Miniprotein binders against b1l550. Designs and how they scored, part 186

Target 1, 279 residues: b1l550
Amino acid sequence: MRLPEELLERARDIHSEAPSHRIKLDRVGSFGLKVPVEFKGFLLLAEADVWVSLPEGRRGVDLSRQVEAIYELSNPPKDPFSLCREAAISLLEKLNYADSSGVSIRFDAPLQDGESLKYYGVEISSIASDEIINKIRVEILGMTACPCTAELIRAYKSSEIAATHTQRSLGILEVSTKAEHPDPDKLASIIERAMSSPLRTYTKRPDEGGLVIRSLSNARLAEDVVREMIHLFLEEFGHLPEDTHILAAVRSMESVHMHDIYAERSFSLDEIRKEISSH
Short names: E, the ipSAE of ESMFold2; O, the ipSAE of OpenDDE; V2, 0.75 times the mean of E and O plus 0.25 times the DockQ between their complexes.

## First folded at step 14 (miniprotein)

Design qc20 (at its last look DockQ between E and O 0.91; V2 from the best seeds 0.73)
Fold by ESMFold2, look of step 14:
Structure qc20 (fold): chain B 279 residues (1-279), chain A 99 residues (1-99)
Amino acid sequence: as target 1 above (279 residues)
Amino acid sequence: SEEELERLADEFRELAERLGYDEIEVTREGNRFTVEAERNGVRIIITVEVDGKEIRIVVTIEKDGRRIRFMYVITDPEKFEKILEEIERIIRMFLEYRE
């Protein structure tokens, strides 16, 4: 059953050997792991990636210790953000030859939608070295309205409530910070509020023209949705470290007769505050 | 404010005590305090700064010549207990040596 002690003592540990070509690797890991997480009272099956750096003098990574770092922390299921941060740190402790580690966790976050649920995309990561950097990306679908159509309605002085051109758009906020991960619901709320425009059905009966004009005040170009996301983000998260980096973006998901429209802005908190203060 | 700072300092001292640290040193400077301790080759330095309703926590862990530093910026007091529990779990990882 067990190997003789002499044979075990002579067995090579291939992973600790030097490689034929001494080249450092930045990310060596196990990708696509399934881990249970608990988010807002829901038990979700998330997808995780774990990795470490591999120094030039080490041939391979101890793969079993990599998965151990996250699976030990995932039973019983817990908050995915704590899991992500703790697993990244655990990787450095368990694989002490690495100078950096990383964990990514992806899941669909539930959001109450009347009597049912809808979901938005969340991907978080934590990169650990002598510091830890936490990143979160939130993607959520919303509706935008075309200001061009709203202006034409106003120009004809119609008192009818008319359907404006609306489109499904994907809003994206991505935040990289030394502080803990921002709350994904707050990020999703920022995106939805930036994209919120009145969606009116065409009415058969004439309504007050002033009400129609006021209801169209939230029609926005994709570019202006991105600007509003930034404004709302600064109100909610302006307290984060100065070197926190943000990407705000909108991708239009228009019909067969139009190409997608995309707008984005990346910035650090320090950078954007200086830009705004100059105006 | 002074009472709140003293209460926070006590909570982090107790966190270190739960982890088995003794000879815990707490120093205070204005709206900031630092908890320092060492046990079994694992040194911790926890700096806490209170600014209005924001609590900034910076944790440094040193073991075997490696240093890792991470931080939290708490604006929601309801999250404080969970963050303390996370910090305790992370430090415990370093105290439980696994070769």
Scores: ipSAE 0.697, ipTM 0.891, lowest interface PAE 1.4, mean pLDDT 81
Fold by OpenDDE base, look of step 14:
Structure qc20 (fold): chain B 279 residues (1-279), chain A 99 residues (1-99)
Amino acid sequence: as target 1 above (279 residues)
Amino acid sequence: SEEELERLADEFRELAERLGYDEIEVTREGNRFTVEAERNGVRIIITVEVDGKEIRIVVTIEKDGRRIRFMYVITDPEKFEKILEEIERIIRMFLEYRE
């Protein structure tokens, strides 16, 4: 049953009223929206969050206007990067009482794996105020082999290639920049190259054996993986603004323990350059 | 090259013209130029700097006492057209939205 529109003229605008407590809110919005995006020739249904700040003198946010802002921009479907940036700006324009806005878009990104597909997780965000900050988070699984156990077994059995435990490890790169979002495929590639070996969706037996041997021959600690990720990142993305912030992390799902091993480094490009030059 | 910078300046001037700006000021300083224009209370300031193969674009939009600034760093020429289109769409949003 739709209420008569005439009632809207008689009803108080509850959202524009003064709140009982004059307190500013940082984020008020709609979470878990579904929006279509075009990514690398795929039409994907992504999850989206949209929000704005709320001043102390306003009781509520016009949520319908927020939802309208992103859906207007999502038809026809476009790349998630432009959608994110444009939607964040649109929110500030349409909700003029807000001093900041934000958009986050999440989906699984397809990645070619031979004749098949694998995927990585991506979250694209833009936060707008007097300036716009773009954030991207990429997560992809790889395989790590433990060098410590390998060394022990090598010492014990005197073999060139020592057996060791292997596990899935989640690599994470998060980049916040005033520039446009960096290429997520390149970020995913950096993570995979930093691991002992990539994961494969489909393997024939000889290929599987080769993958394991590669991993064993390239045994890495979680710490090694993070350092390698940073090194590769600097080579690929050193052109980004100096105030660009990066989080490089690995969560190793250890196969011999009930707990995971975690390693991370947070840094700005300026900071890490100074660190390297000091050596 | 100087020729490339001039070409870029022309493209951004044309962008402003397509958006209906009549009074467009273009200033050049070394390897950078600035395009400034105002229409219906929407002021745009676009600064472009060329450093080798890198193009840095900073866009500032001012409307109703608010200022928004955003930036692009382009190393691949193929991306330039897409970014230019995005900038145009963003500015158009400010021009078309009326309370």
Scores: ipSAE 0.643, ipTM 0.872, lowest interface PAE 0.8, mean pLDDT 91
ESMFold2 (binder alone), look of step 14: mean pLDDT 83; pTM 0.844

Design qc21 (at its last look DockQ between E and O 0.94; V2 from the best seeds 0.76)
Fold by OpenDDE base, look of step 14:
Structure qc21 (fold): chain B 279 residues (1-279), chain A 99 residues (1-99)
Amino acid sequence: as target 1 above (279 residues)
Amino acid sequence: SEEELERLADEFRELAERLGYDEIEVTREGNRFTVEAERNGVRIRITVEVDGKEIRITVEIEKDGRRIRFMYVITDPEKFEKILEEIERIIRMFLKYEE
C-alpha cells in the first residue's frame, strides 16, 4: 500500500523542524548500502556508508536524498575511487544545510595469484568540507616466521635451516591524503613484500615446501614487518603531500599463543622524513 | 617543459569552455598556471603545477558562499585524461543546480 503523495502537502516536514535540543551532529546517514563498482575489470557489489553533518537548528537529515546521491553516480558502475569522491561532493550540494559529508566504500579486491585469485580487503573514504580528504585502508594476509625461536632451535640442533613457528599475519596500511587515493594494489604489494612470505590460494606440494622454506629463511618479527612496510611505502609514495598521514600495522595471529601480537606506527610524511634525517 | 605547461593550460581552458564559461582568465607563474572563470555564480579556480614528472592539480569551486578544494597528484600520464574527466563531472554537478 502506497499512501497518496498529496498527504505531503498536509503533513509537517518533521526533518526541517527545530529539534527539542539545539545540538549539532557530526554524522547522520545510511550505513550498509550495497552499490555496484567496477574494479580492475571486475563488477563488484560493495558495501557503502554515506553521511552528512546536521546543524543544530534542524531536526533530521533527508536520508532519501543521501541514498539518491550515491546511486545516481553508481549507474553505470564506475571505479570506487571516483565514486567515493564524487558522491561526497554531491552530498554537500544536495543537502545544502550540511557543512560536511562523507562516503565509505568497502569490498574485497581481487589479486592475481598465478592461475588463481587471492584477495585483499579495501576501504575507501572521502570526507568533504572546505577541503576533501581521501582515505584508503588496505588489509592483506601474509605469513611470518619467528626469528627468536629459529635462533633457539639453531643453537639447540645446529641446523642450517632452523625450524620455527609460522603464523598468518594481517598487514594494514591506512593512508589519509588531500590527494587522490593511492593505488591499492601497490599498497597490498608493499605489505606482502614486508612479510616473511606471501600467502597462496593454490599450491602444489613442491611449491608449498618452497614457500615455507622462503618464510623460514626470511624470519621477521612483527616489528620488522612494520618497519619494512614504512620503508617500502616511502620509496613508492614519497611524492604524496607532506601532510599525508599513514598508519602501518601488523596483527600476527601467533601460532604458539592464545593471543595476537600487534605492532603499529602512525606518522605524517613530514614527521617520518625528519626522523630519518636525524640519524 | 614549457611546451608541456602550455599544452596543459590549453586543455584546462578548453575544459572551462566546454563547461560554458565565457570569461576565462589564465595566469602563468614559473612552472605553474591558474585558470579562473565564473558562470552563474559558480566560480572555479584550477591551479596546475609541473615538477619534473609530477603534475599537481588543485581545483577550487565556489558557489553560494561555499568553497570546496580538492587536489590530484599525477605521476602517470595515462591517468591524466581520467582525472580531467572527473574534474569536469564534478564542476557540472555545481552547474546543474543553477537553473
Scores: ipSAE 0.701, ipTM 0.886, lowest interface PAE 0.8, mean pLDDT 92
Fold by ESMFold2, look of step 14:
Structure qc21 (fold): chain B 279 residues (1-279), chain A 99 residues (1-99)
Amino acid sequence: as target 1 above (279 residues)
Amino acid sequence: SEEELERLADEFRELAERLGYDEIEVTREGNRFTVEAERNGVRIRITVEVDGKEIRITVEIEKDGRRIRFMYVITDPEKFEKILEEIERIIRMFLKYEE
């Protein structure tokens, strides 16, 4: 059933009224929207949140206009990064009473893995006000091999290749910048290259053996995985604005322990450059 | 090169022309240029700086007393056309619903 449109002329515009308590709100929006996106030829179903700020003198947000902003831009499905940036700006233009807007989009990204696919986690956001701040978080699993146990076993066996415990480790790169979102595949690649070995969807025995040998030959502390991630990030993305903020982290699900190991470093590009140049 | 900068400036001038701007000012300062235009109360300022293979684009849009600024840092030339299309779509949002 659809109500007559002429009622709009008789009904109060509740949203534009002043509230009983004049308190500004930081985020008012629609969360958990399902939006189609196109990523590297794949049509993916992403989850999105959209919001704006609400001044103390305005009772409500035009919620249908918020949802409209992102859905108009998502038809036909397109690149999620462009969608995120454009939707944030569109919200600010459509809802002129707001002094800021935001959009976040979450999806699992496909990554070629031989003849198959694997996936890694991506979350992006764009926050618009006088400027646009773009953020991307990438999470991907890899393999780590403990160098401490490897060294003890080497000393015991007098071997050039030492056995050790191996485990899945979750690598995290999070980048906040005024520039457009960095390529998530490059971020995922940085994380995997920092690990002892990548994880594969499947392997046959000769390939599996090679993967294990690589991990043992490239044993790394979680701390050194984080340091390597930072080194590789600077090689690839050192051109970003100096005030770009990065978090690099690893959570290692230790195969011989009941608990995880965690290491992280956050920094701006100008901060880390000063730190490195002082040595 | 100088020829590459002129081609980039022409491309952004054409972008503004496609959006209906007709008083387009392009100024060049060494390795950078600025495209400025105004139409129906929507003012744009696009600054492009080229340093080797790196292209920095800063877009500033002003409408109804609000100013928004955003930036791109392009190191992959294959992404240039998509970013140009994105910039055009964004500026068109501010020109939409003009009477």
Scores: ipSAE 0.712, ipTM 0.893, lowest interface PAE 1.3, mean pLDDT 88
ESMFold2 (binder alone), look of step 14: mean pLDDT 81; pTM 0.813

Design qc22 (at its last look DockQ between E and O 0.92; V2 from the best seeds 0.00; counts 0 for: pae E 1.54 > 1.5)
Fold by OpenDDE base, look of step 14:
Structure qc22 (fold): chain B 279 residues (1-279), chain A 99 residues (1-99)
Amino acid sequence: as target 1 above (279 residues)
Amino acid sequence: SEEELERLADEFRELAERLGYDEIEVTREGNRFTVEAEINGVRIRITVEVDGKEIRITVEIEKDGRRIRFMYVITDPEKLEKYLEEIERIIRMFLEYRE
């Protein structure tokens, strides 16, 4: 049953009323929307969050208008980066009482792995106010081998290739910049290259053995991985604005412990360059 | 190159023209230029700086007392057309939306 539209003329606009308490809200919106995006030739159904700020003198946000804003831009499907930036701006334009807006889009990104596909997690965000800040978070799984245990076993057995415990590790790069979103495939590649070895979707026995040997021969602490990620990031993305902020992190799902090992560094490009130059 | 900068300036001028701007001011300073125009209360300022293979584009839009600024840093020339199209869509959104 649909109510008559004429009722809108008789009903109070609840959203435009003064609130009982005059307090500004930072974010009000719809979370867990599904929107189609085009990414690397794939049509994907992504999860999206949209929000705006709410001034102290307004009771509620026009949520329907928020949803309309992103879906208008999603047909036909486009790349998630453009969608994110355009939608954030559209929200500010359509909801003129807001001084800030934001959009976040999440999906699993396909990554070619030989004849198969693997994937990484990506979250693309844009926050708009007087300026637009673009944020991207990439998460991809890899493998790490422990150098400490390897050294102990080497000492014990006098083996050229020492056995050690290996584990699945999650690498994370989060970049916030006033420039456009950096290339997520490049970020994923940086993470994989920083680990002992990448993961593979499909391996034949000889390939699997080779992957393990590679990992053992390239044993790295979680700390090593993070430092390597930062190093590789600076080589690839050193052209970004100096105020660009980066989070590099690794969560190692340790195979010999009940807990995970975590390491991170948060920095701006300006800060890290100064740090390196001081040595 | 100087020729490349001039071509870029022309492209952004044409972009403004396609959007309906008739009074377009283009100013050049060394390796950068600025395109400024206003129509129906929507003012745009686009600044482009070329440094080697790097192109930095800053877009400012002013409407109804509000200002928004966003930026692109292009190292791959193949991306230029994509971002030009995006900029055009964004400005058009401001021009078309009326309360």
Scores: ipSAE 0.757, ipTM 0.911, lowest interface PAE 0.6, mean pLDDT 92
Fold by ESMFold2, look of step 14:
Structure qc22 (fold): chain B 279 residues (1-279), chain A 99 residues (1-99)
Amino acid sequence: as target 1 above (279 residues)
Amino acid sequence: SEEELERLADEFRELAERLGYDEIEVTREGNRFTVEAEINGVRIRITVEVDGKEIRITVEIEKDGRRIRFMYVITDPEKLEKYLEEIERIIRMFLEYRE
């Protein structure tokens, strides 16, 4: 059609113009995209956000190139961590006016729970500039037990198996690092191992170690759960760069309170090692 | 070990060859090696350090005055092949996207 061709040739490239107010924007992009990912043999539908920085001299972002960067890389579905890192880098290459890019991907990860499955929350991101910063947040529900009630029952029953109240607790580990994203299953395992098991039999098969009878209680304060999470994290991930940042947190509803109890600690690997070494 | 380091160096040299690089400089010093190459204005530098059971890989890609650096700290050698494939895909993005 004669008129459509003439209109296309006359159309301004609105996105490349200077804006009325020359102010840099940190994140401009598309949020809430649905992207298939392959995680540990499962095909999952994840939610993704993509963005770039927008320099003060550019009016708008090329949205088609942004969305293309992640959708093209998501077919066929692949590992969400590779997708996240590759898409962030692709955004910088495709949108060369930006000095930084970011991708976040959120999904519920399946986890074996004996003969069944349960799920925990995962959010990963990669922020690319002259370096790549990779962040992962894992949230998993577990059970905690009140140590005060367990001690009272122990004292009353004189060395019998302790019983106590249990409550749901949300454990959180968030890691920001220059290295690749930590394995979310290992992060989830750290959180679960830090939490209490309210009751256990005291008799085990001998082939499970030299101790036939094991400790019968793992009741812990929320504060102690956070401390244990940090200890276990350092054991598993002490190899990460020293400027790796971690947040460890627990939110629980204790049986005697009208509101949730919350404990958290944020730190870098360098910081926490100095703190531990000073005692 | 020395054998393990030589095997890793061969793998990264082959990776660069698959990407089309043909003047590949590999320098070795103790427990580290560096692979450097350039073709069509895309320069790569891959540094690998082996420290006990840890393999640290740092990748730098430079194109049109922009440098991008990312890294892996591998404690599970079974993941090495996965990351080699990822590195290859990332470098290929820069080689194939000529805008």
Scores: ipSAE 0.666, ipTM 0.880, lowest interface PAE 1.5, mean pLDDT 81
ESMFold2 (binder alone), look of step 14: mean pLDDT 81; pTM 0.819

Design qc3 (at its last look DockQ between E and O 0.89; V2 from the best seeds 0.77)
Fold by OpenDDE base, look of step 14:
Structure qc3 (fold): chain B 279 residues (1-279), chain A 99 residues (1-99)
Amino acid sequence: as target 1 above (279 residues)
Amino acid sequence: SEEELERLADEFRELAERLGYDEIEVTREGNRFTVEAERNGVRIRITVEVDGKEIRITVEIEKDGRRIRILYVITDPEKFEKYLEEIERIIRMFLEYRE
């Protein structure tokens, strides 16, 4: 049953009323929307969050207008980066009482792995105010081999190839910049190259054996992985603005412990350059 | 190159023309140029700087006392057309939306 539209003329606009408490809110919006996006030739259904700020003198946000803003831009489906930036700007334009807006889009990104596909997690965000800040978070699983245990076993058995415990590790790169979003495939590649070895969706026995040997021959601490990610990131993305902020992290799901090992570094490009130059 | 900068300036001028801007001012300073125009209360300022293979595009849009700044840093020439189209869409949104 649809209520008569004429009721809108008689009903108070609750959203435009003064609140009982005059307090500004930072983010008010709709979370968990589903929007189609085009990514690398794939049509994907992504999860999206949209929000705006709310001034102290307004009781509520026009949520329907927020939802309309992103869906208007989602048909036809486009790349998630453009969608994110355009939607954030559209929100500010359509909701003129807001001084800031934001959009976040999340999905699993396909990545070619030989004849099969693997994936990484990606979250793309844009925050608009007087400027636009673009944020991307990439998460991909890899494999790490412990160098400490390898050294102990080598000492114990006097073997050239030391066995060690291996584990699945989650690598994370988060980048916030005033420039456009950096390429997520490149970020994923940096993470994988920083690990002892990548994971594979499909392996034959010889390939699996080779993967393990590679891991054993390239044993790395979680700390090593983070440092390597930072090094590789600087080589690939050193052209970004100096105020660009980066989080590099690894969560190692240790196979010999009940708990995970975590390592991270947060930095701006300016800060890390100064640090390296001091050496 | 100087030729490349001129070509870029022409592209952004044409973009403004397609958007219906009549009074377009283009200023050049060294390796950068600025395109400025106003239509129906929507003022745009696009600054393009070329440094080697890197193209920096700053888009400023002003409407009803509000200003927004967008930055693109292009190292891959194949992305230029994509961003040009995006910039056009963004400016069009400001021009078309009226309360």
Scores: ipSAE 0.754, ipTM 0.912, lowest interface PAE 0.7, mean pLDDT 92
Fold by ESMFold2, look of step 14:
Structure qc3 (fold): chain B 279 residues (1-279), chain A 99 residues (1-99)
Amino acid sequence: as target 1 above (279 residues)
Amino acid sequence: SEEELERLADEFRELAERLGYDEIEVTREGNRFTVEAERNGVRIRITVEVDGKEIRITVEIEKDGRRIRILYVITDPEKFEKYLEEIERIIRMFLEYRE
């Protein structure tokens, strides 16, 4: 049933009233929206959240205008990074009582993997106020080989055995910056290159053997994977503003243990460059 | 370079013209230029700085006392047109008031 439009003129606009308790809210919005996006020629179904701040003097948010802001920009489907940044700015412009707005978009990014596809996790956000802060988090699985076990086996009575346990490891790069979102494929590449070997969707025996040999030749501690991720990140993205914040992390699902190993470092570009230069 | 800076300044002047801005002021200083214009209460200031292969673009938009600053740090020249189009769409949002 659709109510008569004339009622809009007679009813109180509850949202624009002052609340009984004048308390500012940081995030009021719609979460879990389904939004189509176009990424590298693929049409993907992404999940989005949209929000604005709510000043102490305003009782409620115009939720339909929030949803309209992102859906208007998502038709036709477009690049999720442009969508994220533009929607955040559109929210701030359309809801002029807010002093900040935010949009997040989550999707699984396809990546060519020989004759097949693999996927890595992407979450982006844009928060707009008197400036815009863009964040991207990339998560991708790779393979690691344990150097400690490799060294123990080498020291054992046989000098020609090259062996160690291998396992899946989840690499994470999260970047928060005033500049545009970094390219997710470059972040994923940094993570994979820091690992002992990439993880494949599908391999034939000769290729599988090659990946295992590669991992054994490049055995790395989880700690050193994180260090390598940082090194490679600085080479690729050192041009970003110096107050850009990065989190680099690895969760290793150790094949011979009942538990995971986790290593993490967060830093600003300014901070890490001073640290490296002091050594 | 001077020649590259001149071409970029023309591109941003043309962007402002496409958006309907008149009386566009362009100021050049070294490897930097600034495009300033105002239309229908929407003031823009676009600062572009070229440092070797890096192009840094700061877009400032002001409307009704609210100001937003947007930064692009472009190191891949193939993406320049994409971000130019994005900047144009964003400024157009502020120019197109809807009730």
Scores: ipSAE 0.711, ipTM 0.894, lowest interface PAE 1.3, mean pLDDT 87
ESMFold2 (binder alone), look of step 14: mean pLDDT 83; pTM 0.837

Design qc4 (at its last look DockQ between E and O 0.92; V2 from the best seeds 0.74)
Fold by OpenDDE base, look of step 14:
Structure qc4 (fold): chain B 279 residues (1-279), chain A 99 residues (1-99)
Amino acid sequence: as target 1 above (279 residues)
Amino acid sequence: SEEELERLADEFRELAERLGYDEIEVTREGNRFTVEAERNGVRIRITVEVDGKEIRITVEIEKDGRRIRFMYVITDPEKFEKILEEIERIIKMFLEYRE
């Protein structure tokens, strides 16, 4: 049953009323929307969040207008980066009482692995006010081998290739910049190259053995992985604005402990360059 | 190069023209230029700076007392056309939306 539209003329606009308490809200919006995006030739259904600020003198946000804003831009499907930036701007334009807006888009990104596909997690965000800040978070799984245990076993058995425990580790790069979103595939590659070895979707027995040997021969602490990620990031993305902020992190799902090991560094490009130059 | 900067300036001028801007001002200062125009209360300022292989584009849009600024840094020439199209779409959105 649909109510007559004429009722809108008789009904109070609840959203435009003064609230009982005059308090500004930072974010009001719709979370968990599904929107189509085109990414590297794939049509993907992504999850999206949209929000705006709410001034102290307005009771509620026009939520339908928010949803309309992103879906208008999603047909036909486009790349998620452009969608994110354009939608954030559109929200500010359509909801003129807001001083800020934001969009977040999440999906699993396909990554070629030989003849198969693997994936990484990506979250793309844009926050608009007087300026636009673009944020991207990439998460990809790799493998780490412990150098400490390897050294102990080497000492014990006098083996050239020491056995050690290996585990799945999640690498994370989060970048916030006033420039456009950096390339997520490049970020994923940085993370994988910083690990002891990448993960593979499909391995034959000889390939699997080789992967493990590679990992053992490239044993790294979680701390090593984070430092390597930062090093590789600076080589690839040193051209970004100096005020660009980066989070590099690893969560190692330790195979010998009940808990995970976590390491991170948060920094701006300006800060890290100064740090390196001081040595 | 000087030739590249001139080419870029022409492209952004043409972009403003396609969007229906009549009074377009282009100013050049060293390795950068600025395109300024106003139409129907929507003022745009686009600044482009070329530093080696890097092209930095800053877009400012002013409408109804509000200002928004966003930036691109292009190192791959293949991305330029896509970014230009995006900028055009964004400005068009401001021009078309009327309360």
Scores: ipSAE 0.690, ipTM 0.889, lowest interface PAE 0.8, mean pLDDT 92
Fold by ESMFold2, look of step 14:
Structure qc4 (fold): chain B 279 residues (1-279), chain A 99 residues (1-99)
Amino acid sequence: as target 1 above (279 residues)
Amino acid sequence: SEEELERLADEFRELAERLGYDEIEVTREGNRFTVEAERNGVRIRITVEVDGKEIRITVEIEKDGRRIRFMYVITDPEKFEKILEEIERIIKMFLEYRE
């Protein structure tokens, strides 16, 4: 049923009234939207959340305008990073009573893996107020090899047999910056290069053997994987604004333990540079 | 180079012209230039700094007393055209009529 448009002239505008309790809200929005995006030639159906702040003097949010803002920009499908940044700005402009707006977009990013594909997790957000803060989180699995067990086996066998336990490890880079979102493939590459070896969707025995040998040659503690991620990040993204904030972390699903190992470091670019320069 | 800076300044002047700005002020200081213009109550200031292979772009848009600022740090020249198009789309949002 469609009601007559004339009712808009007679009905109260509930949203623009003052609330009974004058309390501002930080996030009022629509969560779990499905939006089409284009990423490296792939058309993906991403998950999105959109929100705005609500001042203490306004009772409600124009939710239809909020959803409209992102869907207008998603047709035709475009780069999820541009969509995220543009939608955050559009929300703030369309809903001029808001002090801030936010958009998050989540998808699995395809990555070429020889003749096959693998994927890694991407979540981006843009929060707009008087400035825009762009955040990206990348998660990708790799393989780690334990150096402690490798050294014990080396000592036992006098280096004739190289062996240790290997396991899948989840690497995480999360970047919050005033610049545009960093390239997720570069972040994923940093994580994989910091690991003992990448994971493959498929290998034949000779290639699989090479992968295992690589992992043994690059045996690393979870702590040192995080340190290497930071080193590689600074090489690639040292140009970002000094107040850019990074979290680097590894969760290792240790094959010989009942529990996971976790290591993380968060820092700003100016903080880590001072730390490194002091040594 | 000086020629590269002049080309970039022309690109952003043309961007503002495409959006209907006609009194466009471009100022230069070393490896940096600023494009300023106002149309229909929408003021823009685009600051571009070239530092080796980096192009740093800061965009400031002001409308109805509200200011928003965002930036790009371009190290891959293949991204420049798409970023310029994004900037143009964003400024256009502020210039279009809103109910």
Scores: ipSAE 0.679, ipTM 0.884, lowest interface PAE 1.5, mean pLDDT 88
ESMFold2 (binder alone), look of step 14: mean pLDDT 82; pTM 0.834

